# VHH binders against q6mzz7r34to333: the designs that were tried, part 47

Target 1, 300 residues: q6mzz7r34to333
Amino acid sequence: TFKDETFPAADSSIGQKLLQEKRLSNVIWKRPQDLPGGPPHFILDDISRFDIQQGGAADCWFLAALGSLTQNPQYRQKILMVQSFSHQYAGIFRFRFWQCGQWVEVVIDDRLPVQGDKCLFVRPRHQNQEFWPCLLEKAYAKLLGSYSDLHYGFLEDALVDLTGGVITNIHLHSSPVDLVKAVKTATKAGSLITCATPSGPTDTAQAMENGLVSLHAYTVTGAEQIQYRRGWEEIISLWNPWGWGEAEWRGRWSDGSQEWEETCDPRKSQLHKKREDGEFWMSCQDFQQKFIAMFICSEI
Key: E = the ipSAE of ESMFold2; O = the ipSAE of OpenDDE; V2 = 0.75 times the mean of E and O plus 0.25 times the DockQ between their complexes.

## First folded at step 18 (VHH; framework vhh_h_nbbcii10_fgla)

Design i7 (at its last look DockQ between E and O 0.94; V2 from the best seeds 0.86)
Fold by OpenDDE, look of step 18:
Structure i7 (fold): chain B 300 residues (1-300), chain A 126 residues (1-126)
Amino acid sequence: as target 1 above (300 residues)
Amino acid sequence: QVQLVESGGGLVQPGGSLRLSCAASGFTSYPFHTYTLGWFRQAPGQGLEAVAAITHSGGRTYYADSVKGRFTISRDNSKNTLYLQMNSLRAEDTAVYYCAAHPGYGTYYPDMYDYWGQGTLVTVSS
């Protein structure tokens, strides 16, 4: 099986800063086949943002972009290509990123850093054994230098690295924007959309009482005008790369909110999904207040 | 209420070095170490451009292609100070340099920055 000597199964690939900061000890590197849970899969059924679960790298800037990427078949195919753990498996995986005006290939082995048989960073979803997110994250870590280099980056870098596209940035507090129109237009064009919350009381991403996370990046997955009472309201859908229910919005139009019970919109059943998967709706008004930036990355 | 004050600008010959500092104060909503910081510059007749940026933790930096390998951005969160070490200065580096702060997750787009200093003039000339 292939071993990548340029990104070895060593502390140097993780980075001393991250090891010290997280006080990581007893890290071992294992291939997916050696992890519990059954046979591994590169992609199971189809690629989905819900395959992503953020780990210890604090790389939400990248994962949010990746979450958005999953909605674009052209880009995700370009980056992930066709690979598997079964057909001609050699413990080697290849990914592409946009760098310096061209697509570059990054080759990795499939050894992942684990502690107690759990991945330190991006994790397969529970009982999923789908490893494309873990391997892609590793490839990106290699590209940047180490897993430590994934720690709290710039939102636009991930978007460009995954697409080679052009960024449209929106300051949500200073620029009146028709969010529904902007998001729908961008989505239709196959653009990637991410957003970010403002600073918080600490220099780390922290869950707030309202369910949002400060100093954190999200994926914008959609926007709609929805019937509410005798009028209309604009709502926006976001996905948290944490990928679990406790990290979802708890205000208006949240999964358990009264608004969904009150609306007579015929699309209610389609739009309202009570899942603990990190995805949620909120009003565009609340979005503009609680978030600070939105980025749209479009193809050149 | 956040205040940013740049210093260290001046006249320097091509190939010379300067170190800019930005002293930050007035953080009432969020502490200094939660802000993304950046250096921006505006040359005569030119638009505002990003020179360098650094995440709140200092873990990642951005550099414009024109300054890569020559400039180094750093921050000292214990002193609420941002720095820009400029080496191998060129005539085209002549500009007013601004320190700016973004109260949110990492970005280096100037439109995202809410707080700006008054600027410090850097002139590179023989």
Scores: ipSAE 0.918, ipTM 0.957, lowest interface PAE 0.5, mean pLDDT 95
Fold by ESMFold2, look of step 18:
Structure i7 (fold): chain B 300 residues (1-300), chain A 126 residues (1-126)
Amino acid sequence: as target 1 above (300 residues)
Amino acid sequence: QVQLVESGGGLVQPGGSLRLSCAASGFTSYPFHTYTLGWFRQAPGQGLEAVAAITHSGGRTYYADSVKGRFTISRDNSKNTLYLQMNSLRAEDTAVYYCAAHPGYGTYYPDMYDYWGQGTLVTVSS
């Protein structure tokens, strides 16, 4: 099977920043076949943002953009191509990124850094069987130099690297924006939409009492005007790339909140899915207060 | 309120070097080391241009194509200071240089920056 000598299964591919910060030494690398959980798949079901769970690199800026991209079939096919662990498998995987005005192919082997029998960085969701997110993260790490080079990047870079598109930047505290219109227009156009919380008390992302994560990027997944009591309210949905079993918003329109019980909107069963998958709704008012930046990346 | 003060500007010949500094203070809402920082410039008759940016940890940097390979941004979080080392200076680098801070995740678009210095003039002329 293929062994990539330009991005080897070694500490140099992780980089000193993460090795030191996480106090890692002599990290073990394994192919998915050598991990517990049964036969590996590149894509098990359809591609979804819920296949992604952020690991030890602070790369939410990339994973949030990826979460948005999973809903765009053209970009998914461009980047992920058609690959598997069965047909013509040789331990080689390929991905495309936009670099220097052109699409660049990045080739990797499928040896993933692990601690014990668990992936150190992005983890496959449930049953440890689906590996496209782990392999794509590795490919991006190779493109940038190492997994350490994923640690706290620029929000704009991931959006451009995945699409070649043009960014509209919105400062949520200083820009008048019709959030529902902006999100619906961008979604209809197939644009990628991400957002970020402001700084927190430390230089690392951390969950706050309200369930949001400081210094963190999220995918914007939708926005609606919804019937509530005697009027209408604007709400926005977000996805946290920390993934399953992680912190979710606890305020208005959160899962199990009074607002969902009281709305008579005929779409509530469509909008409110009651899963702890990192996706949640919040009011647009709370969003504008709690977040600082939103980015829309559109085709030229 | 956050305050940023640039220094180190001046007159230099083409091909020369300068080092700009930006002293930061007044971080009451969030610590300095949680902010993204950047250098921006405005030449006479021109709009504002992003020159370089650096993430809060200092691990990632952005450079405009026009300065890549010639300029180096850095930060010293223990001294609340941002730097720009400018080498191989050209006449088109003549501008007022501003340091700026964004209270959040890395970005290099000037519209995202909340706090701005008063600027320091760099003149590149023979």
Scores: ipSAE 0.755, ipTM 0.893, lowest interface PAE 1.0, mean pLDDT 88
ESMFold2 (binder alone), look of step 18: mean pLDDT 83; pTM 0.848
ESMFold2, look of step 19: ipSAE 0.744; ipTM 0.888
ESMFold2 (binder alone), look of step 19: mean pLDDT 83; pTM 0.848
OpenDDE, look of step 19: ipSAE 0.913; ipTM 0.953

## First folded at step 19 (VHH; framework vhh_h_nbbcii10_fgla)

Design o1 (at its last look DockQ between E and O 0.94; V2 from the best seeds 0.85)
Fold by ESMFold2, look of step 19:
Structure o1 (fold): chain B 300 residues (1-300), chain A 126 residues (1-126)
Amino acid sequence: as target 1 above (300 residues)
Amino acid sequence: QVQLVESGGGLVQPGGSLRLSCAASGFTSYPFHTYTMGWFRQAPGQGLEAVAAITHSGGRTYYADSVKGRFTISRDNSKNTLYLQMNSLRAEDTAVYYCAAHPGYGTYYPDMYDYWGQGTLVTVSS
C-alpha cells in the first residue's frame, strides 16, 4: 500500500513543538483498518460537523472553519471528493486546498499518529469508524509542514484555504452589526462563518465558569429571532470544535436554561436540542459581549 | 491601560537594516503572551498596511508579500517585547511603523487590533 515519502509516518511530520510540549513517546502510526472499532469508513451516513472532534493540535481555527464548511455542499465536494476504504483501496487519500489563487491537491497516505490505539489528533467518530476528519487534518498538516504547524494559527487562513473566498471581518466590541441579519444573509449565500473568544489567563484554551473556552474559535451555525414573553429576543447558535462531551455555554438560552422552558415559540423543538455535542444557543447580546471576532468568508 | 511603545526607527540607506522594538506594558487583564501582535505601517498618502503578525505563542507568522524574505517578526514573551528585523531596506519601505495588539486568536486585519503604539518613523534614502 502507499507510503508517502514526503510526509512520512515519523516524528518529523508531527514536528518538534508538539513532541516537546506534550512529551510524546511511543507514538505509532497506524492505518484506520488496523485500529479497533470495525471496518473504517471515509464518510459514514452523511457529513456533519458533529463528526469532528478536536485532538491535541490546538487547531480550532481550522476545525471551526471546517465545521462551517460541512453545511455547504459545493465546498464539501471540492475538498473531500469521493473516496473510500473499499475496492481498489491503496492507502492513498486526496484533498484540495486553495493556495496562491488555485486549488491544489494534497495527497497523503492514511497512516495516523496513535498512542494506545487512540488517535493523537482529531479523533474518529463512531468508535474509530469514520475517518474523513482525521485524514483531512493530516492533509492540512502536510500542506503547512507538520502537525505542529496547526498549533494556533490565523483565523483568516483556514477560511481562505478551504474556500478561496473573501473575508469580511467584524470586531464585535467596536462594530455595530445586526447579527441576525448578517448571519442569515451569510448562511443563505452559503458563506462560512466563524468566531473567536478573547484571551484568557493562560496561553492555552481553557474552559471558563460560564462554559465558554478562552482563546478559542467556534463555528457560527445560525441566528434567529425567538418569541420570548411578549416580545422577541435575538439568539445565535455556535459549535465548539472540541466536540461531544465538552464545555458549552451556561448562560441565557443555554441547554437546560429557563428561557427554553418559558418560550412559546413554535420552533422551540427544532431549535433546542439537549445534547452534549458542542452546539448551543446564546443571546446575541451575550455573544457580542463574550466574543471578540467574527469572520464571514464568501465566494467571490 | 495597555501601552505599546515603538523604538528603533530612523534614517538608513537603501540596502541597510533596522531593528524595531515594541515594549509592552499594562497587561492587567490578560498576559502579553496571550495576545496576537502585529506591525503595521503607513506611508505618506497611503492607507494603513499590515506588515507582519505573530501568534501569541510565536508559532506562526504572517508577512505581506512586499516584505516577505526581508523582514522577520519575533517576540520575547519573557520581556513583553515585539520585534521587527528589517533587512535589505528599499525606498518603498519608508513609513511610520506601528506596533499593535489583539487580545485573542490570531488575525492580521488591522481593524481587529485594539491597542496601538504611537509609531516610529523609518526613512530609507540615500
Scores: ipSAE 0.735, ipTM 0.884, lowest interface PAE 1.1, mean pLDDT 88
Fold by OpenDDE, look of step 19:
Structure o1 (fold): chain B 300 residues (1-300), chain A 126 residues (1-126)
Amino acid sequence: as target 1 above (300 residues)
Amino acid sequence: QVQLVESGGGLVQPGGSLRLSCAASGFTSYPFHTYTMGWFRQAPGQGLEAVAAITHSGGRTYYADSVKGRFTISRDNSKNTLYLQMNSLRAEDTAVYYCAAHPGYGTYYPDMYDYWGQGTLVTVSS
C-alpha cells in the first residue's frame, strides 16, 4: 500500500501548533479499513454535505465551501474524481485543487490520524464509513502544509481553491441585498455560497444561546419567500459544518419554531426538515443581523 | 469604538525596508485577537488594494501577488498591534498604507473591513 512520504503519518503533518493547542497525545494513523464500523467507502449513496462532520481542525471556512460544493456535480466530480476502496485500491487517493490559475493534483495516502477509534479531524457521519470528506480534508491539509494550516483561514480561498471561480463578496451590515434573489440566482448558476458570523468573546468558534456559532463559517444552501400569516416572509437556509442539531439556529423558522406550524405555505413539507444535521432556516432579517459576510463564488 | 493608528511610514530608497505598525485600541465588544486584520494601500490615482491580511489567531496570512516574498504581515495580540515588514521596496509600492480590522472570520476583501486607520504614507524614491 502507498505511503506518502511528503505528508507522513507523523506529528509534522498535524502541525505543532495544533498538537499543542489541542493537547493531542497518542495520535495514531490508521487506514479506513482498519477502523471499526465495517468496510470503508469513498462515496456512499452520492455526495452530500451531510457527509461532513467537522472535527478537531477549525477549518469551517473550507468545510463550508465543501458543503456548498456538494451541490455542484461538475465541480465535485472534478475535485473528487472516481476512486474506491475496492477497485484497484492501493491506499492512494487523488484530489484536485485550483492553484495559481490551474488545477493541481494532490496525492495522499489514506492513513488518517485518530485517537482510539475516532478520527481527530473530519469524521464520517454516524459511522457510515464514508471517507471522502476525511480524505479530501487531508489532501487540502497537505496542500496547505499541515492540518494546523487549516485553522481559521480565509473564506474566499476555499471557494477559489475548489472552483477557480470569481468571488462576489457581500457585507451584510453595510448594504441592503435582496438575499432571496441573490441566493436563488447563484444556486441556479451552480455557484458556491458561504457566509460567516462575526467575532465573539473568544478567539475560537463558540456556540451562542441562539444556536449559532461565533467566528464561524456556514454554507448557504437556499433561500425562499414563504407565506406567513397574511403575508410573505423571506427565509434563508444554512448549513453548519459541525453537522449536528445542537449547533442549529433556535430562533424564528428554526426546525422547532412556531413559524413552521403557523405557515400554510404548500411548500412547507418540502422546506421544513426536522433533522439534527446542522441545516436550518432563519429569516433573512435575522441572517442579516447575525451574520457579517456572504461570499458567492461563480464560475468564470 | 475601535481605533487604528498606523506608524512607520516615510521616505525610503528603492531596495530599502520599512516596518509599519498599527496600534489598535477601543475594543469594547470583542477583543483584538478575535479580529481579522489587514493592510491595504492606495497609490496616487489608484484604487484601494489589499496588501496583506492575517487571521485573528495569526495562523494564516494573505499577500497580494505584487508583494509576495517581500512583505510580511504579523501581529502581536498581547500588544494589540499589527505589523507589516516591507523589504525590497519598489517605486510602485509608493502609497498610503492603511490598517484595517474585520470583526469576523477570515477575509482579505477590503469591503469587509469595518475599522480603518488614517493611513501612513510610504514613498519609495531614489
Scores: ipSAE 0.902, ipTM 0.946, lowest interface PAE 0.5, mean pLDDT 95
ESMFold2 (binder alone), look of step 19: mean pLDDT 82; pTM 0.843

Design o2 (at its last read DockQ between E and O 0.92; V2 from the best seeds 0.87)
Fold by OpenDDE, fold request of step 20:
Structure o2 (fold): chain B 300 residues (1-300), chain A 126 residues (1-126)
Amino acid sequence: as target 1 above (300 residues)
Amino acid sequence: QVQLVESGGGLVQPGGSLRLSCAASGFTSYPFRTYTMGWFRQAPGQGLEAVAAITHQGGRTYYADSVKGRFTISRDNSKNTLYLQMNSLRAEDTAVYYCAAHPGYGTYYPDMYDYWGQGTLVTVSS
């Protein structure tokens, strides 16, 4: 099987800062087939943002962009290509990123750093041995130098690295924006959309009482005008790359909020999903207050 | 409110070096270590452009293509200070350099920065 000597199964691929921060010693690297849970799959039942579960790399900026990428078949195909753990398996995987004005191929082996039987960074979902997120993250780590280099980056870099597109940035506190229109237009155009929360009490991502995470990146997955009481309200859908329900909004239009019970909008059943998957709705008003930035990456 | 004060600017010959400092204060809501910091510049007759930016923990940096390999941005969160080491200076680097702070997750777009210093003039001339 293939071994990547340019990004070896060694501490250098992790990076000293991350090793120290996580107090990691004697890191073990395993191929997916050596992990418990059954036979591995590169892609299982198509690509979804819900395949992504952030691990210890603190790379929400990348994962949020990746989450958005999953909604664009053209870009995701460009980056992931067709690969398999079955047909002609050799422990080698290839990915593409936009760098210096061109698409660059990054080749990796499928050895992943683990603690016990769990990946240190992006993890397959429970009862799921789908590894495209883990391998893509590794490829991006290689591109940037190490897993440590994934820590707390710039939102626009991830978006451009995945698309080669152009960025429209929005300061949510400085100017009113028709978010519904902007998001719908961007989505229709196949653009990627991410957003970020403002500073918090610590220099690390912290879960707040309202369910949001400070200094954190999210994917914007949609926006709608919804009937509410005797009028209309604008709501926006976000996805937290943490990927679980405890990291979701707890205010108005959240999964368990009264607004969903009160609305008579015929699209309620379509829009309202009570899942613990990191995706949630909130009012555009609350979004503009609780988030600080939104980025739209459009095709050139 | 947050205040940023630049220093270290001045006249330098081409090929010379300068080190800019930005002293930050007034963090009443959240600490300096939670802010993304950046250096921006405006040359005579030109618009504001991003020179360099650094994430709140200092783990990642951004550089304009025109300064890559010559400038280094760094920060000392214990001192609430941002730095810009400028080496191999060129005439085209002549500008007023501004320190700026973004109270959120990493970005290097200037219109995302809420707090700005008064600027320090850097003149590169023979």
Scores: ipSAE 0.940, ipTM 0.969, lowest interface PAE 0.4, mean pLDDT 95
Fold by ESMFold2, look of step 19:
Structure o2 (fold): chain B 300 residues (1-300), chain A 126 residues (1-126)
Amino acid sequence: as target 1 above (300 residues)
Amino acid sequence: QVQLVESGGGLVQPGGSLRLSCAASGFTSYPFRTYTMGWFRQAPGQGLEAVAAITHQGGRTYYADSVKGRFTISRDNSKNTLYLQMNSLRAEDTAVYYCAAHPGYGTYYPDMYDYWGQGTLVTVSS
């Protein structure tokens, strides 16, 4: 099976920043078939943002863009190609990223860094053994130099590297914006949409009392005008790349909130999927107050 | 209130070097080390151009193509200071250089920056 000499299964591929700062020790590298959970799959039943769970690198800037990308089938084939752990498998996986005006292929072996029986960085969906997100993250780490080079990056770079598109940036505190219209228009056009919270008390992402995470990037997954009491409210949905069971917004329109109990909007059950999956709704007013930036990446 | 003060500008010959500094203070809500920092410039009669940016932990940097390989951005979070080392200066580098801060996740677009210094003039001329 293939062994990548240019991005080896070694500490150099992780990088000293993460090894030292997070006190990583006893890191071993395994191919997915050597991990618990049964036979591995590259993709099972199409890709979804819910296949992604952020691990030890603070790469939400990349994973939030990836979460948005999973809703656009043209980029699935472009970036992920057709690959598997069975047909013509040799431990080689290939991905494409947009670099300097062209799509560039990045080749990796499928040895992933592991601690215990768990992937150290992006993890496969629980009990599903679906590895495209882990392998894509490794490919992006190779492109940038190491997993340490994923640790807090630029939001614009991830969006461009995945699409080759152009960015509209919105400072949520200094620009008037019709959020519902902007999100619906961008979604209809197949654009990627991400957003970010502002600074927090430390230089690392932290869950706050309101359930949001500081210094963190989210995927924008939708926006709606919803019937509420004797009028209408604007709401926006977000996905946290930390994934299942992690911090979610606890204010108005959060999962299980009074607003969802009281609304008579006929779309209630479709919009409010009561699961701990990292996706949540909040009012557009709260969004504009609690977030600092939104980015829309559109095809040229 | 956050205040940014640039220094180190001046007159220099083509091929020369300068080091700009940006002293930051007034971080009452969140500390300097949580901000993304950038250098921006504006030549006479032209728009604002991003020159370089650095993430809050310093792990990644951005450089405009026109300065890549010649300029180096760095930060000292213990001194609340941002730097720009400018080498191999050219006449087209002549501009007012601004230090700026974004209170959030990494970005290098000037529209995203909330706090700006007054600027320091760099003139590259024989």
Scores: ipSAE 0.789, ipTM 0.904, lowest interface PAE 0.9, mean pLDDT 89
ESMFold2 (binder alone), look of step 19: mean pLDDT 84; pTM 0.860
OpenDDE, look of step 19: ipSAE 0.924; ipTM 0.960
ESMFold2, fold request of step 20: ipSAE 0.761, 0.756, 0.760; ipTM 0.893, 0.891, 0.895
ESMFold2 (binder alone), fold request of step 20: mean pLDDT 84, 84, 83; pTM 0.860, 0.860, 0.855
OpenDDE, fold request of step 20: ipSAE 0.939, 0.935; ipTM 0.969, 0.966
ESMFold2, last read: ipSAE 0.763, 0.779, 0.766; ipTM 0.895, 0.899, 0.896
ESMFold2 (binder alone), last read: mean pLDDT 83, 83, 84; pTM 0.856, 0.855, 0.857
OpenDDE, last read: ipSAE 0.938, 0.939, 0.939; ipTM 0.968, 0.969, 0.969

